# Ledger of designs, part 1: VHH binders against ATP-dependent (S)-NAD(P)H-hydrate dehydratase

No score or structure here was measured in a lab: all are predicted.

Target 1, 310 residues: ATP-dependent (S)-NAD(P)H-hydrate dehydratase, of Phaeodactylum tricornutum (b7fxe8)
Amino acid sequence: MKTWNDGKTIAIERCVLPLDASLHKGSSGRVGVLGGSARYTGAPYYAAMASLQAGADLAFVFCAQEATLPIKSYSPELMVAPVYSASDFDPVRLVDDMVNEIGDMLPKLHCLVVGPGLGRCPLVMKAVARVLELARSQQLHLVLDADALYMMSLPVYRSSLKGYDRLVLTPNVVEYQRLFPKSEDNNGESMEDASDEELAAATIVRKGAEDRIIVDQRQVMSCGEEGGLKRSGGIGDVLAGTLGTFTSWHAILLDREAVSTEDLPLSCWTACCAVKRATKRAFDDKRRAMTAPDVLHHLGQALDEMTRED
Below, numbering starts at 1 at the first letter of every chain, in headers, positions and changes, except where a header shows other numbers; Kabat numbers aren't used for antibody chains.
F, E and O stand for the ipSAE by ESMFold2-Fast, ESMFold2 and OpenDDE, each averaged over both directions (binder to target, target to binder). V2 = 0.75 x the mean of E and O + 0.25 x the DockQ between their complexes.
[cut] marks letters that were taken out.
The coordinates of atoms that the task and the answers printed are left out; those that the model quotes come from them. Centres of patches stay.

## First folded at step 6 (VHH; from a51 with R31D W103R Y104F)

Design k4
Fold by ESMFold2, look of step 11:
Structure k4 (fold): chain B 310 residues (1-310), chain A 123 residues (1-123)
Amino acid sequence: as target 1 above (310 residues)
Amino acid sequence: EVQLVESGGGLVQAGGSLRLSCAASGFTFSDYSVGWYRQAPGKQRVVVASISSGSYTKYSNSVKGRFTISRDNAKNTVYLQMNSLKPEDTAVYYCAADEYPLRFSDEGSYDYWGQGTQVTVSS
């Protein structure tokens, strides 16, 4: 249905940050990934590496202390910072320490990706909620995936992002139903309930064989690019990180007054196209053996081919 | 270019105090995190303390409670107050600065380093 060729011209014009030889460190995107716990170290790695492979200059990982060494061992390119310790789990200090560590970096980021490997520890979620409030107060763009989507299904956390339009959510179909039960209910829920949705201003990337871009509970575009025949774990994290880069570029272009806030859905669509094309290349290469690292390997080339003028 | 100049080192008796300064020129220090490192003779350089652009501080276990790092952005300067000094604190002390600093480790990848100042603590 909708493929890269359908939107290439406008997407390159409004969503792709030009390469420039006069750049300094951090000029082409600074993406933070808040995620990674004692149990889950791979997800934040995939997200952060995808941000770099998609073209961000810097990728930071804010994680549990116990995840620091594993993630650093996966790649020295990532700037990995512990923000709490599960083994030294002081409930009095944990929330404040996390907020202070991450909060100091928020002004230096273009986008914060939250959720990959985060876990569901209540105190960590409380700290993350305060980080999200601080990020909003600074107009920082947010991409929420995985356990951050679970947080948004809980009313106490959801309300802090009511009406925020620098917000991207990346649910699969099941997560989407949990986040927006009125919109997917077959029992005839009223249109007025749907129009009062707290997260209506967010851009929703509903993942699937066709990725759907939804704003105000209405689909505004879709990505029908062919991916691969294998659904591997970690590809969702690659998408979250790729969205981090395109959302960062959107933020940079907004600051230059080159685009408007209404262009964020197109940036998200562009990221979906890139990941689908990278997945297709990885699948053609590896078939049943494809894993998320194969998709990462092809991401830069896929994006280069999408954006080059030959 | 960024230039970092340490000062305040010297000879002091055990139990005494010194205050080290790290003054920056050629850039706005307030957006940088600053770390203090030290290198004793024949040993590897190790991290002592750091302070983020938002004034969050970290300390190595060997100095916690005795050393205090602080910053004065109006003077473009970071300080290391060293109290209750011990002979094992004898080292060359370096300051380092980075715009995007998340590494409290002995082998940080800080962008900028000072030339160092000698601290000698006599028994």
Scores: ipSAE 0.000, ipTM 0.390, lowest interface PAE 11.0, mean pLDDT 85
Fold by OpenDDE, look of step 11:
Structure k4 (fold): chain B 310 residues (1-310), chain A 123 residues (1-123)
Amino acid sequence: as target 1 above (310 residues)
Amino acid sequence: EVQLVESGGGLVQAGGSLRLSCAASGFTFSDYSVGWYRQAPGKQRVVVASISSGSYTKYSNSVKGRFTISRDNAKNTVYLQMNSLKPEDTAVYYCAADEYPLRFSDEGSYDYWGQGTQVTVSS
C-alpha cells in the first residue's frame, strides 16, 4: 500500500469519521496543541489550524503567555490558553501551574499534539513530562513532534511513555536517527531492532520524500503520494496537526468499538496522504512562492477529494 | 434557559467581609470553569478569581490571600469569600462560566455571564 488509491476503501471505512449534522460541537474531534513560546508562535498555529482544516471541531493551543497574543492574532478560530510565562522564574509555581492548567483540560481532548514551537526550556520540559504522564494515565492519544521528539531523545524522559500504544511520533530522518540510532542501515532502510523497547509500542511517522509508517521497528506502510517540489517550513507542523485530527478520530472510533488499536498506523498513513496531496495542490498553485499557509489552505480540499464517493 | 445569578453584595466597612454566591442553571455546571470578575466605575472589567472544573484556583494579585473562590457542584453554585475588604475593592462583581478550563483573562469571552452584584466598601 503506497498511494491513496491503494488503501482508499479501507482507510475511509476505518479512519475517517462520518459527518453527522445531529452531533454536538466537539464530537468530531477536540485537538490540543501544547507548544508556542516567546520565540516560536507560528508552529503551534500551523498545527492547530491544520487540525481544524482536516475536520476537527475544536482546536486548543496551550502556550507561553508571550505567544498568546500573536497566535490569537493569526486566527480567531483557535482557543488559546497561556499556561506559563517566560518571565516567571519560580520553578515550582511555573511547573505546577502549567501542569494543573493543562491537566484540567486533558479529559476534554481526544488528542494532544506536543512539541510545535515548545522550545527547550528545562522547566517547561519538566512540566511537559508531567503532562505526558498524566495524559498516559488517562489513555489520551498523543502526537509528539519537534521539540517533544528532542525530549524523547533524553534519557530522563524517554522511558516515560514506555509501552504506550496511543502514541505517534513524527521524526524527520535526522530526528529518527537520534531517537533510533541502531534502527537504520547505510541505505536508510529500516532494520528490526528488538533492543529498543522504550518506544516500541509507538507509531512512528518518519517524514521524508516518502513518509514511512513504522511500528516496533518495522515498516508497515509507506506514503507514495506526490508532494510539491518545494520544501517549506511549517509543513511538518501541518502534518502534526493533521495527525492530531486523524488520531482524534481514531480515539472516537475506538471508543465506539468500531476500530482497534491496530488501525492507528492506517490513520497516520491517511494523514500523510492528505498532507502530501495538499502540498502538491499548493505547489501547483503557487510554485516557487509556496509557503506553509498555502498547504494549509489546500488541506481541506485535498481531504474532500480523497473521501468523495466515486 | 441558561442563567447565572449573583447574590451577597452590599455595603461593608473597610476590613469587613462579604461572601458572594453565583447560582447557575440551564447547563451542566460541573463541566464548566467558573470565575469572578469585577468592574469599578470608569475602569475596565478585570478578573478576580477563577476555579476550573477540576477545582484548580487562580487569583489576581490584588486579592490574593484575601479572597477565596470555591464551588459546590451539587448546588450549581460558585462562591467568593472576600475578607479584609478595602475601598479599592468597590465594584460590580460578575460571575462567568466557560465550558473549557482555559485560563481566565481580563479580555476573555466566556459562554455565560451574570448580571452582576454591587459591592461597596466604605472607608
Scores: ipSAE 0.075, ipTM 0.594, lowest interface PAE 3.5, mean pLDDT 90

## First folded at step 7 (VHH; from a51 with S55G)

Design m1
Fold by OpenDDE, look of step 10:
Structure m1 (fold): chain B 310 residues (1-310), chain A 123 residues (1-123)
Amino acid sequence: as target 1 above (310 residues)
Amino acid sequence: EVQLVESGGGLVQAGGSLRLSCAASGFTFSRYSVGWYRQAPGKQRVVVASISSGGYTKYSNSVKGRFTISRDNAKNTVYLQMNSLKPEDTAVYYCAADEYPLWYSDEGSYDYWGQGTQVTVSS
């Protein structure tokens, strides 16, 4: 199976933003993470921190007010913004405030990661839907994970991003089946007769022991990098955040006309390789004691090794 | 031994059609993406069409609507149906296989290459 070394040259060329000391702060990627509720605070932290460790300059977390202090306490490196309160039961106010607060920041982002710790509150989902529409209108790169994937499985929201090609979905096996109930898991060996018009333009990172990159319900590539033997919670969040950075870089490179939209799957693949390598390192270090923070700890080193020129 | 063998090339008049075949052996064909490249005299080799292991297809703008890439995993063969051929399509056509559907300038990243088949379109 294809590993990082097999695609290193082209991936570095097409997916990795060069380091440049002359660049202003934020020029190497501004990643937003829309997630974090009163109940869930770790997931958005892992995603946001992963984006920074992967090489983004700035990471923003849009979360419930109740999640703000916890997330800030995890790291001072994150810019945490409360965008709603769980105690606010006014639907109009909650939705409008959330949309406005996030909407004001969208133009400053290269990518918005949506879903980590977001929860499944209907009012929040309504607001998120509007945010996604705004993001799309601004041609902002999107990475949807976790509860955002659930949101996309709902008929009322599924069509919101129809035809959008700056969209990455990161479903696991179960989430994939939920998104595509009429489709079998694509193993890359068979041609699918049916297409999904609504999500056909999206790049799907189907997570698993082997991460698969799927476009238009067809596998286009897979990550052959070895991960750890332990599947710990939070690794998906780390991947989501890492994808945030690589999609940000894609956005930047796209703007420079250095790459095309066709390179987005390769960016995703590269992110997968990075996370797998980080996970492998983390596992080798702590074995059964490995958790998501360990993966985060090794992410920077993994990427450095991947991108260093011999 | 890994082999990619192209066939189906030849001389054709403008507006005509050809069907190229690439027969693969020596590796698990179904797991690989396959691409057709062409190199005209004095020009760089460029990608024409690709098909992923899962059947995802890409075409260069110059051949969109005229060429169709397909694969038969049972026969370990990839095809390029070329319709409405133009003199500008004259080139040596190469088949390449890789686990990635590479659509980049670095065509050398493909794991395997065929020897090529000549396609000549007369005006």
Scores: ipSAE 0.025, ipTM 0.426, lowest interface PAE 4.7, mean pLDDT 89
Fold by ESMFold2, look of step 10:
Structure m1 (fold): chain B 310 residues (1-310), chain A 123 residues (1-123)
Amino acid sequence: as target 1 above (310 residues)
Amino acid sequence: EVQLVESGGGLVQAGGSLRLSCAASGFTFSRYSVGWYRQAPGKQRVVVASISSGGYTKYSNSVKGRFTISRDNAKNTVYLQMNSLKPEDTAVYYCAADEYPLWYSDEGSYDYWGQGTQVTVSS
């Protein structure tokens, strides 16, 4: 399957949550975004807003205290929760506080998106690793992007998600090569195969001109939808948030026993198609002036057109 | 039908203590955050204390060290133990519950509210 029309029937059947007037608050997708630092507040905003524009009911942003006011000021629709302060000088308390604040919310989410604007502070990464372990223990679906992918390239953090199949990683080509490096030696010193098997169950969205969906290092499908001729960095954040919504819908459908765990790659493929189509619309409208907000503006319309019944 | 019922209010002398209870029914109490709010005559309702579904507590600066919030999920009840009461604590006290509380302000945006219980602290 290369374009939306090639997979439309099966994707709508298995990946799209029907609109239903009888639903209670939050039943059409609850997405958390763990990200945002003093230096970068836009990335988690784009991810969270993309989740809403793709059809999630609720989007939460768990961020540094210093990022809360900027992110909340961008949109009243986002529920922003400060979960740590950069001014805290007690490293043990920082990790415990962050884990406690986020941990209370995890049972209320369908998907946690981790990474946009998160930064690479070692103490924050340690706390995030604990949050990932808690999320796994509750079988919460995860989408890891940006600095969370950097974390997964570090052996200290990679092993905690070994064998987890409710996991989506969104590397570009360079990040993918870092996560799955080539053979290192021909001796018995170390074996990359053991490390490669740690993330074998994850669904990999390898971003590019064609987005490739990879499981256990085997491409299972690709999205060849035409995007735009301009690559913008914020489009990755839009994709991460859109994946948050489709992964949330997958979790809901899985709980209803309407689909199986083998359908997660198709949900990811569907999200890729949506973002590519939204990007194409934005590019046709703005050309060289296109930015990530333009893509975000077109996302809901593109999805509505894609999923409209005949 | 969702219901929150406060009890334990009354008249008390300054320096005294009261224990408020909030009994909940009609929903899965253990998944909800619960807050106590108060409204003094002619003032807007403000948060006093909150307790998350996981038991994490927060207090306004005006009551920190004097009030204690707790919950008993087996009895579907939240308590507010109020010690060292001052005339400034005189207000109608409301309990409120929300599965998805807003964290960015002290605004009372909870989904469910009790009818309130009067607390009057005399000099």
Scores: ipSAE 0.000, ipTM 0.343, lowest interface PAE 12.2, mean pLDDT 84

## First folded at step 13 (VHH)

Design v6
Fold by ESMFold2, look of step 13:
Structure v6 (fold): chain B 310 residues (1-310), chain A 122 residues (1-122)
Amino acid sequence: as target 1 above (310 residues)
Amino acid sequence: EVQLVESGGGLVQAGGSLRLSCAASGFTFSDYSVGWYRQAPGKQRVVVASISSGSYTKYSNSVKGRFTISRDNAKNTVYLQMNSLKPEDTAVYYCAADEYPLFSDEGLYDYWGQGTQVTVSS
């Protein structure tokens, strides 16, 4: 599968939650974004808004206290919850407090997106690692990007997700090489102590001009949709949030017994197609002036066009 | 064990109608997409129509507007209403089921029925 037209029939059947006027018991997706620090407030915003623009009903942002006001100011649609404070940092209680505050929300989510703007504070990463373990114990779907991928490059954190198949990782080329140092895509370099098998069950979205969908070290699909000539910061965050919606729909369809875990790669491929098409629309409109907000603005229309009957 | 049983085939004059049924057992019917395929004498099997677990329908170009696929989850049955039949519709018709089928001639369905003959006289 290279472009949307190659796979649209099966993707619509297995990956797209139908619009239904009688739907009121379940929502059309509840996405959490764990990310945002005093320094990085835009990334979690782009991820959460992309989830809404892709069709999720609710988007939550779990962030540093210092990011709360900026993110709420960007859009009133987001449910922003501070989970730690950098200025009132208490190293004795921080991990337990973050886990308790986020843990109460995990049962209410279909997917947790982790990483955008998270930062690399060691205690925050320790708390996030415990959140990831708790999410796994509840079979919650996870999308890991940015600093969460850095965490998964560290052996102490990656072993907790060994064998987890409700897991999406979104590395660029450099991040992929750090996550899978024994992979043949690392220019034949083999690193003796790496354990590529730990994350073999995950669906990998290796980002690039062509997005590659990889499971168990094997490319199973790729998205070759044209995305435009300008690269803008924040498009990765838009993709992470769009993946949040499609993995949420996958989780809903799993709960209805309408699909199986084997469909997660197709859901990820569909999200990649959507973001590439939205980027193409934004680029055609703005050219050199294109930024991530332009991509976000076009996301809903791109998805509507993709899911309509021709 | 999964079973798919087709019925409703027979001999009919051109311009007539037939209704095929595919009765399913041995699996959670609501999880599965069901497709109808046909194989004319001396030809390879080709896709006719499918209906997803969410009741989304697809049709090959040769049958659009003439055939209608539907499902009744309470009875574990899929129907193919065939109207305005042509001699070219003469074939053995098979139903197939899979959680993740591709709508194409290759199909890649896990489960297949034994087929029912449809013959359309000119």
Scores: ipSAE 0.000, ipTM 0.105, lowest interface PAE 20.7, mean pLDDT 85
Fold by OpenDDE, look of step 15:
Structure v6 (fold): chain B 310 residues (1-310), chain A 122 residues (1-122)
Amino acid sequence: as target 1 above (310 residues)
Amino acid sequence: EVQLVESGGGLVQAGGSLRLSCAASGFTFSDYSVGWYRQAPGKQRVVVASISSGSYTKYSNSVKGRFTISRDNAKNTVYLQMNSLKPEDTAVYYCAADEYPLFSDEGLYDYWGQGTQVTVSS
């Protein structure tokens, strides 16, 4: 599948949660975003907001205390909670607090997006690792992006998600190379013969001009939708959040026994198509002035057009 | 209809013990975090103890080591075992429930009981 039209029918059937007015709040997806530090507040916002714009009912942001006020100030639609403070010098307390606070929320989520604006603090990474372990134990869908991908490049953390098939990674080309050294030929093309047992079960969304969906070191899908001519910051975060929604929907549909785990790549592909279309619209509107908020603005409309029955 | 009904309060001497119960109905109790709050005369309502849906417990410093919060999901009930009671513990004790307490302002739980009076005499 390359273009949306090529896979529209099956994608709508297997990846898009039907609208139902009788549903309770949260039934259309509860997405958590673990990210946001004193230095980075925009990324988690973009991810969380994207999840809502894509159609999730609730978006939760777990962030540093220092990031809480800024993120809340960006939109009242986000539920934002501090889970640690950069000024906290007690490592045990910091890690335990994060793990416990986030851990209590995990059962209530359909997907946890990890990484946007997370930073690379070792203590935070330690806590996140524990959270990921908890999430896995509960079979929670995970989307890892940005600093979480960096985390997965570290041997100590990479093995923690071995064999986990409810995992989506969203590396760009550089991040992909870091995660999978020797998986690409000299031309940057994926080599099918490369084996990585630790992340083989994950669905990889390799971001680029053409987003590629990779499973078990093989490209299974690609997004041929046209995006914008500008690559602005935050678009990756928008994709991460959008993936959060679609993975949430996958989780919900999976629970209904309406789909299988094998459909997760298609969900990812659909998310890519949506973000590309949104980006195209945003670019057509703003051209060189396009930024991530513009993509967010167009995301809902893009998805509506994609899913509306003719 | 959602209800939280506290019981177990009363008059006790300093050093004594009480066990409060809060019976919940009208919502999926197991999905909620529940907590105990207290309000002394002329003072603000303050959190005493909380227990998450995952059974993670938190205590105020003033009651730590003396009070124990627990829950029985099968009975839709949360308990507060209060030992070594002090006159300073005299207050109306409230049961509260919240689905997402981490994201709620302190004291703004989804559901509240009517409270039960606890009086500790010197």
Scores: ipSAE 0.159, ipTM 0.635, lowest interface PAE 2.1, mean pLDDT 91

## First folded at step 15 (VHH; from v6 with V34M G35A)

Design w6
Fold by ESMFold2, look of step 16:
Structure w6 (fold): chain B 310 residues (1-310), chain A 122 residues (1-122)
Amino acid sequence: as target 1 above (310 residues)
Amino acid sequence: EVQLVESGGGLVQAGGSLRLSCAASGFTFSDYSMAWYRQAPGKQRVVVASISSGSYTKYSNSVKGRFTISRDNAKNTVYLQMNSLKPEDTAVYYCAADEYPLFSDEGLYDYWGQGTQVTVSS
């Protein structure tokens, strides 16, 4: 499958949560975004808003104290809360406090998106690693992007997700090579890096002109939808958030026994198609002036067009 | 109709103990975080203790070691055991509930009780 029209029938059947008048608030997806630092506040905003624009009911942002007010000012639709402070932290308590504050929320989420604007502070990464372990213990679906992918390149953090199949990683080509480095021959015998085996159950969205969906180092599908001719850094955050929504819908459908764990790659493919089509619409509208907010603006309409019955 | 009803307040001598109860109805109690706040005359209402839906507890420094918050989901009730009471603990104590307190402004909980007076004399 290459374009939306090639796969729309099965994608709508298995990946799109039906609209229903009997739904209550939160029934169509609750997405958490763990990201945002004193240094950068825009990335978690794009991810969280993309989740809402893609159809999630609630988007929660867990960020640095210093990012809270900027992100709240971008949109009143987001539920934004500090989970640590970069300027006033206690290095003895930061990890435990962060884990405790996020941990109570994890059972209330369908998906946690980790990485956008997170930064690489060692104590924050240690806390995030503990949150990931706790999320896994509750079978929470995870989408890892940006600095969370950097974390997965470090063996100490990668091993905690060994064998986890409710896991989506979103590397570009360079990040993919860091996550899955080539092994040399050893005495005429090939062997894989142990790190390759640890993430074999994850669904990999390798981003590019065509987005490749990879499981166990095998491409299982690709998205060749035409995007725009202009690249923008925030489009990656839009994709991460859109994946948050489709992964949340997958989790809901799994819980209802309507789909199986093997349908997660198709959910990821559907999200990629949505973002590519939204980007094409934004580019047609704005041309050289296109930025990530334009893609975000078109996301809902692109999805409506993709899923509308005639 | 949502109700939070506090009980157990009153007059007590310094060094004494009281146990506050808050009976909840009209919402799914086990999904909510519960908290006790207090407001002394002429002062801002401040958090005293909280207990999450997963039973994780937090205490203000002024009460840590003396107060214990607990919950009984079968009875839809949250408790505040107050030991070694001091005159500075004198306040109206409020029970509060919020499904997502991490994301709410401090002091803006979904539901509040009417308050119960605790007066500590020496």
Scores: ipSAE 0.123, ipTM 0.586, lowest interface PAE 6.3, mean pLDDT 88
Fold by OpenDDE, look of step 15:
Formats: structure tokens, C-alpha cells, sequence
Structure w6 (fold): chain B 310 residues (1-310), chain A 122 residues (1-122)
């Protein structure tokens, strides 16, 4: 297992955006979260807030109309916009409006996190697919989680991001098996000989007790940081948001020609370490009462401790 | 200093045409969505047309089919072509800029021009 201390020097150099007081608002990361439905409002909040706590300057939430007020009520720090309504019965309008509204924002983002609380409405998925295509065309970093991973398990959508190397997937064990049914042996271990051309270029963060970073069906890194003993809802969303920040930083650093696309897995690994450390702190604080907000609360401190010079 | 300067307004007869221009300076024009608003005497200011940084356009129902909003990023200018003008179109027309209009309430744009008077006579 690789702990933070084992990779700290190189991770800080290649994955952490330096603090600079002279920078304009947004220069340290603009993260979009596409998620939130009438039924699910917490997940996009956790993701978006995590991105801010991790160090992004701006977090945008694209959600259903019905989710807007709830998400806004959770925190004033989030910019929340309705991009569709569940009560809209015009499928063409729903999809087009959603695609257009989000599409206009894509150039302004460094990363788009897709999936938290998105739901599995076919029309929404159709729109999201178009958004993903636009995002890809603009070479926008993508983090897919939750319902977006489900979407990628569907044949009609799986090939849409083939060869795209600015893509991060964050499956848990079950989701991973769904995405890559032939990649695991009977013991749940990844097989290196398994190939998937559609998602081979993606960086996969397989979530678990030990987070694994997989590229081209090969584990390249693992997070050896200790987390909490409690698995609470929302921690995955926190990770997704944190990844949003680190992928944003990767995007910014790429633009500066300071890093390469090969560094994306390290960014993901760093994010995993941060969330694990935050979770550990949260658990130590509240033990069995720990929930996702507690992890969020500790995320900034965890990252600060990780990145401070001894 | 950020400036939005409208021009092209004036008096025109019903059925006539005007082309408004808004010259922007002091910010990265290409990153902003632009909009035209108008305020008639005794009425609230209302959006007429908007154009995103990606050139996606929206129009109010009252002007749809008659007005066209466009932008020239090289000139840092947004335009409003107004055709088939009606007396009801009489108003002060304002140019506005917003970096994230999707997340802003109507009328809460980052920057506003001083406005240009458009008067349509019957």
C-alpha cells in the first residue's frame, strides 16, 4: 500500500495547485456538478461542497428544477442552476434546454463531475450523453460517479467516451463489476489480461477499503491511507467532488504545460488520500455518529496537513 | 475600467429598423454572455435578448422573429438588430454582461451600460 508520505513530494509537485494571492477568482478551479433530481439532492451537494473544501474556487451545480431550492438551502456557497424540470413533458425541449444550458457553461469549467443524484431518467441520460460529447469535444476533464457509471454500463452510452483520457470513473466494487464483468476473478481481484477498449483510456478509481487506481485494466496505484471504520452515505460523493478539484488542477497544470496526461492517476490518488484522511479525522471525532458532512468538515484540514511543508 | 457603451438608438417610424451596438471594454468579452434589456416608461426593465459566450441566443416572446442579437468577439461588440419596430418597443435599451448568467437572477448582470433611447412613432 502506498501512503501519502510515500508519494507526497511528487504529488505536491504535480497535482497540487500552488496558492497564489494574485490569482483571480476561479483560477484555482471551476468545478461543475451535473446531478440532483427531485428525489436526490444531497449527493450533488456533497460533491460540489467537497470540491470547494478541497480548494476549488467555484462550484456549479446543474440540477433539476425541483432540486434547486433544497441544494441552495444546504449552503449559500454553491451556485445552483436548474437545467430541467421533472414536470416538463416535452422530451425535445427538456433535452435541448438541458444541453444548451449546460453546454454554455462547459468552456468555463475545468472539470465536470457527472452522476451524483442524477437519477436514471432516460431523457436526462440522453441529455447527459450529449453534454458528455460536448465536454469531450472541448477536452474538458470529466469525473463520472454514481448514476453516470450506471449510464456507462449501458451499451448505447459506453462507447461515447472511447479513447478519452481526461476521464475519471469512480466505481465501487459492485459498480466496477458491472462496468467490467470480466476483469475480476472469483476472489474479486482485478485481472490484468482483461481488456476494455471503450474505457481503456479512463482513469478508474475503484473505491473500497483500499482505493485502487486503475488504468487500462491495470492497477497502477493504491491508496494506503487509513479511513474510518464506518461507511456512511455521501462519502463517495465527497470523493467525486474532491476528484473534481484535483482534476481541475490537473487541467490547469496541463494548460501551463507543467504536467502531462500521465499525471492524472496521481491526481486521483492524491484525492483518495485526502478523502481517506478526512474520513479518518471525522471518524475519530464522531465515531458511529459520523456522516458525510463530518467528512466534508475535515477535508480542508486534511488537505492542508498533506500539503504543508514540514 | 469596465465599460459598456450603447449606440444606435434614436427615433424611428413604426415598421422601421434600428441596429443597436454595445461596445465593451475592461473585461474578457469572449467569456461573457451578453444581453439586451429594455425599460419602457413606468415599466420594469425586461430582458429582450441574450447571447451566450457560445453564441446561444434567447429572445423574449415580444421580439422573437423581429429582433436578432449577435456578437463580434474581435470587436468586443454585441448587436441588436431590430426590425419591424412597433410603438411598444419604445424604451431605453441597455446592454448587459454576465460571466455566469445561468446562475444569476434576472437583472443581476455583472455589468450594465448607460442605455440608449429607442423611440418608435406611430
Amino acid sequence: as target 1 above (310 residues)
Amino acid sequence: EVQLVESGGGLVQAGGSLRLSCAASGFTFSDYSMAWYRQAPGKQRVVVASISSGSYTKYSNSVKGRFTISRDNAKNTVYLQMNSLKPEDTAVYYCAADEYPLFSDEGLYDYWGQGTQVTVSS
Scores: ipSAE 0.313, ipTM 0.691, lowest interface PAE 1.6, mean pLDDT 92

